VH-VL binders against UPF0128 protein PH1314. Designs and how they scored, part 7

Target 1, 225 residues: UPF0128 protein PH1314, of Pyrococcus horikoshii (o59052)
Amino acid sequence: MIKMLEGYYIIENPGVVPAERRFRMKDLKAWGYDLHLGTIEGERAYFISKTGERHEGETYIFKGKEYHVSRTQKEIPENARLLARIIIERGNPYLEVWLEEEDVKFPLTKEDPRIILKRIWEKEKLNQLLKHVRAVGLTTDFYKDNVFTQGIPLPYEEYPPKVRRVLREVKDIHRDLTGFGRFVFQYFGEVDKMHNYRLYWTLPTLHLFDIDIANEVDKVLGMLD

## First folded at step 1 (VH-VL)

Design u3 (from u2 with heavy chain E99D Y100S D101E F102D W103Y S104G G105D; framework fv_lutikizumab)
Fold by ESMFold2-Fast, scan of step 1:
Structure u3 (fold): chain C 225 residues (1-225), chain A 121 residues (1-121), chain B 107 residues (1-107)
Amino acid sequence: as target 1 above (225 residues)
Amino acid sequence: EVQLVESGGGVVQPGRSLRLSCSASGFTFSDYYMSWVRQAPGKGLEWVAYISSSGSTIYYADSVKGRFTISRDNSKNTLFLQMDSLRPEDTGVYFCARDSEDYGDYYFDYWGQGTPVTVSS
Amino acid sequence: DIQMTQSPSSLSASVGDRVTITCRASQSISSYLNWYQQTPGKAPKLLIYAASSLQSGVPSRFSGSGSGTDYTFTISSLQPEDIATYYCQQSYSTPYTFGQGTKLQIT
């Protein structure tokens, strides 16, 4: 169960570690998570949960799925591929890391983010958001901030032209969203010969929500109607 | 309690081979990554190689890649370093060390006494 | 590769003195830093791991601190048995690298 489920989001290559760095438990511990070996819906899986929330030998139900903890791990398994899954739940964000050797298809959008943003820009509710944000006097800066989403942030000028155009449009539209979160586009390269992007919304508390652009754009815009 | 004992060092001519062994006791050898670290006469410490607990993950310092092979036999609690095409600059004391982990941090908590290797014509 | 630079390369101090050794990494190592003590003719001994964690059985006069690229090792009150060479080591990425060592002499 490594595909997107209702209320669940999956990220490939979470929390980019420098190319020369060994994959270590220290990152998960620093983020406040424990690594578990167990089953999800009866199938063997590795997953992480907030520190202290899951215990060996116990079974839990979350979003209608059954999770069983066989063992809490102190080490990342050798040759494991790091995959992450973000569960969005009001007030209780969870990060699930899947360690799997088989090739996995992630639910990445293939639609151009600029087209999605232009459709939203033309909607009445986006205009209403900008009027509200301007009245409150909130501002943000997507170009100067060292925002760590699911990777090491790149300076704006180092993104591909397509991504820079999308980031410029996002900044122009949402420059006033300070305090409601920030958006970062991450380009994942080509999957099945299509360019794929994910839009991330980071909360002030360093909590991260990965949004599939095709499915969840309105949530990324915060308080839009 | 925990002991690491190296053997196999000696004096050899350039271009020859030598195999070092490290016998582990007092802990479950198969649960630990292991490293080799060397020290040239009058110089500092230089990490040489590590091997994972199962033997599946191995890494070498650039100075020894293609010439040295690290391996282990968990049934005999023994770590090995096969050193081929030895050079004078490989001269030094070779230590085996246990790579311990505590909540994501790695460190060498136990070291062997060291075995001297001299590569001289 | 990550280069580790220690300062000073050598120092002399008296019993009871506070001794400080520094270690600088060529890039951030996120506190993946260990400190070892080596007396002449013997194997190194782990003193500090994870930049600031004292190894079991090591006297409390030894301490470590720092983050990012800059780390410090301190002996709060030097004892005669502390005559040794001290090494920092990063475990952030392979190859693991050591500082050049700091030789401590007591007068």
Scores: ipSAE 0.000, ipTM 0.431, lowest interface PAE 15.4, mean pLDDT 65

Design u4 (from u2 with heavy chain E99G Y100G D101Y F102S W103Y S104G G105Y Y106E; framework fv_lutikizumab)
Fold by ESMFold2-Fast, scan of step 1:
Structure u4 (fold): chain C 225 residues (1-225), chain A 121 residues (1-121), chain B 107 residues (1-107)
Amino acid sequence: as target 1 above (225 residues)
Amino acid sequence: EVQLVESGGGVVQPGRSLRLSCSASGFTFSDYYMSWVRQAPGKGLEWVAYISSSGSTIYYADSVKGRFTISRDNSKNTLFLQMDSLRPEDTGVYFCARGGYSYGYEYFDYWGQGTPVTVSS
Amino acid sequence: DIQMTQSPSSLSASVGDRVTITCRASQSISSYLNWYQQTPGKAPKLLIYAASSLQSGVPSRFSGSGSGTDYTFTISSLQPEDIATYYCQQSYSTPYTFGQGTKLQIT
């Protein structure tokens, strides 16, 4: 099945969603639904089950806007929690979360391997990648979970050979890692004879954080140095 | 319509000089790197020289290094190749080619028709 | 310098045939490979860049594939206008180098 993440709705105030519509992420996944997979067609939101079935959204009104949320289960179990959401913006990726009292919270145990993997990716692996980029004279900016690599103020072809090589390696890293939904390389063209590059790291979902994917990133980072 | 037109070729004796020109039209010349590529009679293509869009970065094939000089005049949309100390092995058709790039991949997307250079005595 | 070797140096095929040309680099060039067509008496024309990307306006019967050191160019159904010499070229590092060319003839 082709995966497509267009966005999903995250509730800012838990009181907006009735208790019988609250499903924990763990429970939804156990039922074969993966909330990191979704698409919006027009004004309707759909979520895709493990079999590829699309479940049409239900409507909620939040802060004067109409939101469509997919129902993932016919019968609501006792103590279930369902995420009813606002549309996430690409610059502000939210992980799937559980609805809890006053806030939307991601229910992780301290012993969860995914927490350890996320910390490694966020604090060590990304910083290692940035050190390689900086070593060849490219400037970097770090905003939230997004990393921007700003080109030296020269046209691409006028960079020293080692810098041009690193720019090509960054493109190769993007190719290898975009399949994992973690790095997005974007070229904004030439402005005032300067080539502008952005290297984004997005955190779409914890469903994408596993050991195999981390090992693949480590292989790519190892290729740099 | 993108067009590149070479001129300045001819017949010359070994040790002499020639200056080739390439007139560009149909695109913003100052936005593209340019190259010269030659082809000896009945032989394949050989890259000769590269110049960046601004003119500040230049590369040459070892066979012409120290003898040929690539330059450009962005105000006149013209690319040049000054060929000094010409040798019989420099004989061939000389093409100017526009450099394109996409996501860091480099290629020659448009070529001139070529201008013949014959070095003989 | 990176050496580019094409195979075969020449071939003959019939209209409608599937034609395959290969190009081998002396070292890995990470898909920085382009394919050009040169009809007799004319300038070369870019067909494929980045090993597998079809240039705008080029018929879909032309395709490229490969990685590392080995690359392939294919014409899925040969047409009369495809009579030409085909060249691969690496753009991974300077000096840029071309293969020796493959001359394609139709019988």
Scores: ipSAE 0.000, ipTM 0.420, lowest interface PAE 17.6, mean pLDDT 63

Design u5 (from u2 with heavy chain E99D Y100R D101S F102Y W103S Y106W; framework fv_lutikizumab)
Fold by ESMFold2-Fast, scan of step 1:
Structure u5 (fold): chain C 225 residues (1-225), chain A 121 residues (1-121), chain B 107 residues (1-107)
Amino acid sequence: as target 1 above (225 residues)
Amino acid sequence: EVQLVESGGGVVQPGRSLRLSCSASGFTFSDYYMSWVRQAPGKGLEWVAYISSSGSTIYYADSVKGRFTISRDNSKNTLFLQMDSLRPEDTGVYFCARDRSYSSGWYFDYWGQGTPVTVSS
Amino acid sequence: DIQMTQSPSSLSASVGDRVTITCRASQSISSYLNWYQQTPGKAPKLLIYAASSLQSGVPSRFSGSGSGTDYTFTISSLQPEDIATYYCQQSYSTPYTFGQGTKLQIT
């Protein structure tokens, strides 16, 4: 079911602003490009690619492809913030971004991101993942923890067998949602003979905010094939 | 209106194979997990298998693991159950069911009419 | 596997009576329990999901409650069309398991 979704978020100190203001989420993932909480140094801005490489300026090359990123004005203010929203057009999700100082009038939500994530999509999508977690017999506090906190990253082979089964199931569901958010998996180790981990679904806006977590998840999920 | 229609049941001898089909209409089939549930004559319900919306996640009851294969074709809105090495205890009515999730788990909100399978020597 | 035990296995009651069926799981299922109604020769019909949530279109005389391992299903005022077999089902973990069923008849 195609839903018209409109939510607004604040991305603090992004470093750069894309030249294009509207991006298809699938293209951003395929291009390996993400915005990040960057550094503003005088008139220069820096941003981090999906692989963690630091770049400066209007154009950069990532994996042999050329990407263009530019400012909405000559200099980005040192305390610059991006406003972002997700829209759906003919079934395709897009991210629109612009500087907070731009002459734009829109509602800004301060609601808990976990509640927004549940409201934006069918409960069934999120519960499919939770069904897999329960089927494996593992414990998780989906949606109760800080979505921006990274867990313990391990090579795939070093995760417990039950955790590896969950990661394979997460990859299946992640494939179904490619281009419209991603699942973030964080492992916190074994406590009281139970494996503790966090699973949550993050919208592209939150993914851009937490690039390090997004890169880690993609690396792990990429190893499952 | 949601409809699920099973077909492919029949009478077969032990050790033979049958392929059941479930044709879905009235909803976006590719958005739902699907299950097969069976019922032996005069007995209760027994869950057989489920398959995820994309087809990549599959689980079987131990009684059928290694003999049955669940699959789906989202382009044709059809769910399948390939039943190999059939045994007399596989006799029953086989129902196709739509898995619907909620914050408090899964449930079967729509069921087909069922297709009878008799395994008899 | 989680074993589901229903009681009673059969029940006879009069129109207008309050009927209660119980379902016990061999381990905690955290309210992931569903109730289905099956009339002879027909497919099962969902009545209640998540232990206490009434499916849309189902009469309000049907209700469910419980937590942990013990659950109940109640018909507040029995009607003739309620003659059927009722099944509980846990959806907490695979394999999903059903109770043996409770056959309800009206005298």
Scores: ipSAE 0.000, ipTM 0.416, lowest interface PAE 19.1, mean pLDDT 65

Design u6 (framework fv_lutikizumab)
Fold by ESMFold2-Fast, scan of step 1:
Structure u6 (fold): chain C 225 residues (1-225), chain A 122 residues (1-122), chain B 107 residues (1-107)
Amino acid sequence: as target 1 above (225 residues)
Amino acid sequence: EVQLVESGGGVVQPGRSLRLSCSASGFTFSDYYMSWVRQAPGKGLEWVAYISSSGSTIYYADSVKGRFTISRDNSKNTLFLQMDSLRPEDTGVYFCARDEYYGSGSYPFDYWGQGTPVTVSS
Amino acid sequence: DIQMTQSPSSLSASVGDRVTITCRASQSISSYLNWYQQTPGKAPKLLIYAASSLQSGVPSRFSGSGSGTDYTFTISSLQPEDIATYYCQQSYSTPYTFGQGTKLQIT
């Protein structure tokens, strides 16, 4: 079983996510991806303090109808359901996976989310996808109590030079901080009688409470363009 | 062939300034963090400063903060160390080094220059 | 700052001997430890990174191990060209810090 620090960090309602950050389940399935299943506490989100204490907080992503991308993005059918989001704790949802009626019959499997990210990055231009996911922190050592104890989506040497520069700079900024952020994977899908799942990983990512640090990270991410 | 060549060392009086340069060749300089490391006569290695690939992230050892300035010019493949208010304790051989991340969570100095001597004496 | 304590400060050994040097960090450095070789009058050379990974082109007689605060560097069969001073270095936290060095001499 997956042992993550139980709980969740709140994601602000993103409103509209840019089209280039939206993926349809049928595209992921055609690429051979399987969905990874975890657990949620109903529709509530819980915060985990830096001391490991669990807190119930605001639920910005509660009741998915309020964020339905299909109402703001014509390329995604109006009746499509949000299946999953990949989010960095202090960022917006960067990747969304949408489920259409024809996807209802696909089986759910227990595939590691790192494999899903790796296949997405292998399919697309890596620098574009890292820009969408803010996944630069993934080259940092994963939080030691996270299910992802080792490994990154690609060996560092295989990233394009522009991406390697960003990864190095973000890693160095993070090393000077004493806190850890979280990488969030949310699964909202329904297959017949299956329950919703929401996954949380703790990653040694940026502590973005400092405005100067947040601005520096955004500047470095701009280099990917 | 990766090569780093330092220059600008010499003999100066306390309180004066020196500017060290490190010319890089054989790799894409703008992709790498760079560091300065020094070694006093008969002593061990002491890290002085690093600068990120873009030049936006810089860190100094406490012994040189406020006196030394690290900088780089990626268009000329050159790393610099401006040393102001020099003290006898700054005497040593100064090495520039390439700071590589291997994805394993380590930042080794995989290539070093030959070193340039700095003597602060009157 | 993270302090690196290296032991011994110097040692003498014969060709073919197994040589071991240790390095202790004042706090956990999560295997962000590198080992360097410096021959007299020359710049240091990277031998081991990430505590146990051998740098490309470095002979297999060199190895590293350890975790947390305690790390070890080993030469399985000492060769004449191995006469040098060896340094450990943590790259876990800024400022980067080096051990004081171990001077290896051949008897």
Scores: ipSAE 0.000, ipTM 0.425, lowest interface PAE 16.6, mean pLDDT 62

Design u7 (framework fv_lutikizumab)
Fold by ESMFold2-Fast, scan of step 1:
Structure u7 (fold): chain C 225 residues (1-225), chain A 120 residues (1-120), chain B 107 residues (1-107)
Amino acid sequence: as target 1 above (225 residues)
Amino acid sequence: EVQLVESGGGVVQPGRSLRLSCSASGFTFSDYYMSWVRQAPGKGLEWVAYISSSGSTIYYADSVKGRFTISRDNSKNTLFLQMDSLRPEDTGVYFCARVEWELLDAFDIWGQGTPVTVSS
Amino acid sequence: DIQMTQSPSSLSASVGDRVTITCRASQSISSYLNWYQQTPGKAPKLLIYAASSLQSGVPSRFSGSGSGTDYTFTISSLQPEDIATYYCQQSYSTPYTFGQGTKLQIT
């Protein structure tokens, strides 16, 4: 039984992001790099493309806690799923998300993404994993190609077994956490080389980081030392 | 070295069930997303389902959603496809395939396939 | 769903010929395009991934190119063992979709 739920979705231009890669609560661990975060400015929201451009034609207006499309677009399909909405409570923006029959709120911040990433990095201890990833070459070509996920200086099969296991652990974390690790490494590179960036969906993923995954990361780091 | 072997195919009547298995060897099975692809007699390839390395993320083709269930047992290096409420149009060879994330999700290793025939 | 349209559906060529097959996606797939070879009675084999990258162990006579919605696959000098059906596939978005296939025959 599906209810009609205006105000519970974040949408973007269909030509920019495939529907299946849009924000879906129970799929957050698998989605990742194709989810675009909105920018909050006053009571308005803008959706940000992969190129960093704001989509004014898709701007949404928030009245207190309620979100609505500034122009009527369409009816909600019969099988529409509850996704997420941006709300403002007492002047503070929140991303309200549905997680399998429960409602969760994540505070949104206009802070410099580098500050947010430092807090996350320290909490998740991913900076230690980044050291090993860098040592084995995964980040070597980020600065040259601006393509972190494909920047490997050696053919994969030529790495020692323990190194290949670390590379696979990083890729699995990236994938299951919707690209979180990839994006943290990308922003780390941008701190040194490029400053024009956008926070994608890394903020929602941070609040869903599984402790078991963190423990496996710690085990991998221990085996490399 | 790297190998996928399917089993569990056979001939069944419409409405019945089959469970397919895919045994992996020569690589670390728990590091890979896995997929099922089928091919009807004389026709092309059709993607059926995929499952993440941890098993936490699963997607199905609309034609099988609600009837088929993909699962895996990493301790046994085995991928499964539980096929319920089988229809004649499900007839075909079923392949398991390894999804290589680094090759932009290309299917780089395939099993030889297991035939499934749904007929009265 | 992303639709993959492959052409031609079949072709005949002689040993040593240059063969080209095309594949068009109904929307941009950002080079998430793969080419597979299926010999009669066998499983498909990956030849090209990411639109233009040659899979390890695959002969250099096979190549791919293209971007956005339009992609091509080429065999520079056809060999007898190349008799097969060739499929393109997008891995950009679920459901993953294949072209209808191109049946290659050698005269």
Scores: ipSAE 0.000, ipTM 0.424, lowest interface PAE 18.4, mean pLDDT 62

Design u8 (from u2 with heavy chain E99D F102I W103L S104T Y107P F108L; framework fv_lutikizumab)
Fold by ESMFold2-Fast, scan of step 1:
Structure u8 (fold): chain C 225 residues (1-225), chain A 121 residues (1-121), chain B 107 residues (1-107)
Amino acid sequence: as target 1 above (225 residues)
Amino acid sequence: EVQLVESGGGVVQPGRSLRLSCSASGFTFSDYYMSWVRQAPGKGLEWVAYISSSGSTIYYADSVKGRFTISRDNSKNTLFLQMDSLRPEDTGVYFCARDYDILTGYPLDYWGQGTPVTVSS
Amino acid sequence: DIQMTQSPSSLSASVGDRVTITCRASQSISSYLNWYQQTPGKAPKLLIYAASSLQSGVPSRFSGSGSGTDYTFTISSLQPEDIATYYCQQSYSTPYTFGQGTKLQIT
């Protein structure tokens, strides 16, 4: 199990031009920030640098520099753009990030790097499955009626021919996600070993793949540990 | 199927302008970053510019900055490259390409056929 | 800017041969490396992304490996249709930069 890693600011890419909003994991180690839940008239989240500086509010990027806009700061640099904000919803702190006009929220804990990666992967997996169902001319009812939403996969040969076609296309999607997993592995290093029981429930289409591919993806993301 | 079709190339004298278009079909155009890449005769590939899905984020290669303008119209599934103050060294085939996503390291996964641009006196 | 250098600039091989092309970045690019194939008169085609991931529909004889600054592209058993120019490209930072290309020919 991996906690917040030293030197990681999980939403920052300091090597990118200021106008670039795409999240890139390659630069996570360049910054020394930790996430901390604090209290001021109610619980709220803070970003804490390695030097102990506390940051809260909205995060902007301008000319490769990070600007934290707190409640007391009224102005931001011209052409700076919002990258993330700290939100308290129903008593829980969240970090909201903007990835190509997509909002992603995750709990602010020491497990945040793995939590956000797991959330991004689950969301992308769902989006790609929905796109494939649509692309092959399947209805929403078909998608809801199949095992993709139930988490209980069947042996590949027991699926109808039309479903097997969709599952072969899902194999290509998981190939893409496996590539992402290898990328992440290079940044976060070794994780705990895979437990096949949870893999069966977490990846309902997994029986289409070699167990080694599934082990690689789940090991990187820590989904089974 | 995914298709990208470029148009607008031609032969112009130095200092003149051209506007290239790229028509996209077979995917949700508004979900993707788009790039322009060029190739001079007998030479390799050179990245020119990209534009985000919404059009709010744009980056240019230094060689074209201040002279070229990338833009898009998501309602018409069309990408544009306005080329001003053209120079002989801008001669080449111009390709539009789809930028896949952050999770896969930003590959250019589908390309148009290319449109030729010749800048000659 | 990140500079990409390919080796060799040209290569000649026979059908069935194992072909290897290398690509070196002037700084670490953290596996943000893509490989493209271009047949004369045609648009480039993505073969490999993220250093080692095979694009959908691309034959399994193509593979990629590497990390940091050094990357390798391999064709395990050369086929006639593989005759083309191959390019590596980094997407680690803007501007994106390509290698100079490797022209592959059959003997």
Scores: ipSAE 0.000, ipTM 0.418, lowest interface PAE 18.6, mean pLDDT 61

Design u9 (framework fv_lutikizumab)
Fold by ESMFold2-Fast, scan of step 1:
Structure u9 (fold): chain C 225 residues (1-225), chain A 123 residues (1-123), chain B 107 residues (1-107)
Amino acid sequence: as target 1 above (225 residues)
Amino acid sequence: EVQLVESGGGVVQPGRSLRLSCSASGFTFSDYYMSWVRQAPGKGLEWVAYISSSGSTIYYADSVKGRFTISRDNSKNTLFLQMDSLRPEDTGVYFCARGIYGSGSYYYGMDVWGQGTPVTVSS
Amino acid sequence: DIQMTQSPSSLSASVGDRVTITCRASQSISSYLNWYQQTPGKAPKLLIYAASSLQSGVPSRFSGSGSGTDYTFTISSLQPEDIATYYCQQSYSTPYTFGQGTKLQIT
């Protein structure tokens, strides 16, 4: 469902992002690029717009290597690797670009467009969930590990009724679903009449893509909205 | 329950071979990088080998390169270490471990470990 | 190859003490440093990854910090269950090398 999508976003495994590889989406847009997805072929980096068109880029230098960003083209090479991910750091999105073609840890297969569309739809749902999580005093620290969200908790009675229902049901969840794009609430008890919660959150990756992610996000959003 | 179980260890003479297996359960094995780590009696940890989720990327410690082969069968949720031309210094407990994905060519630590299987190389 | 040096090699402390272990890399590893706990006869357990990130289920008394070549691991208030050998490991480049280990004992 293209109508639900504003762009194509690559979702990769969580990790620490070196400063020289942190690439803010707002900077790319300010520089005149409609950039959402990345691939590499040889020494060139290619990005895919929301229409599925390939962008070939201007040159940037990171760690002595050249990286390209530019305007729209029609095709993704069959041997292209996906090279970017969206990371949310304290509520702000940025794009990490992978520059080492020598790192063959990523699949070399062309990604099915339906999988790309599903990941974008799921990313949009995750963004909506994060807005609701932040509205109840929770923040995200995705820069370090992309699995832990620190919150400023409210006393249980002060949460909205919908949020209290969700927290009551999931407060004793003890599993962390790293890499699955899911939210796990962990309740640590009461300290000085404040209920302490942690929300573990991670982005789905190309390697950890789960068909159930969208359904789980929709269920939680339904409880919060 | 997420777990890894090693098997195939034993006592062998120098120059012989052993094949270790590691069976995974409770998680999607094909989504994770895997490693073998060994520990000689009374000594510290030594990383031995790494294999990517698809099996296409493999790295070895210099001490085992050319003698050991890491492989995986994602359809059977099993990791292998084929150890050829064994030497007394290969003696130790061998652990299989699941890697947490990191950035680029890097990875985070190993969050799930097997119990270890002992390998003794002696005459 | 990147060499990892831990200090001290062994340490004795009392319950409730703050314990600090240091790990130094022979070159910059860009915070790709992990800390493991190993109790005798058991497999290692990941405590901290990416220099400062706590593994799920790990008590908040454990913390890590550092950058470049120098990293520290801290137990803010030592408990009896913390008796173990602690290892740092760099995962920046192959071979993924471990430090020699720090054996922690309670007095």
Scores: ipSAE 0.000, ipTM 0.414, lowest interface PAE 17.7, mean pLDDT 61

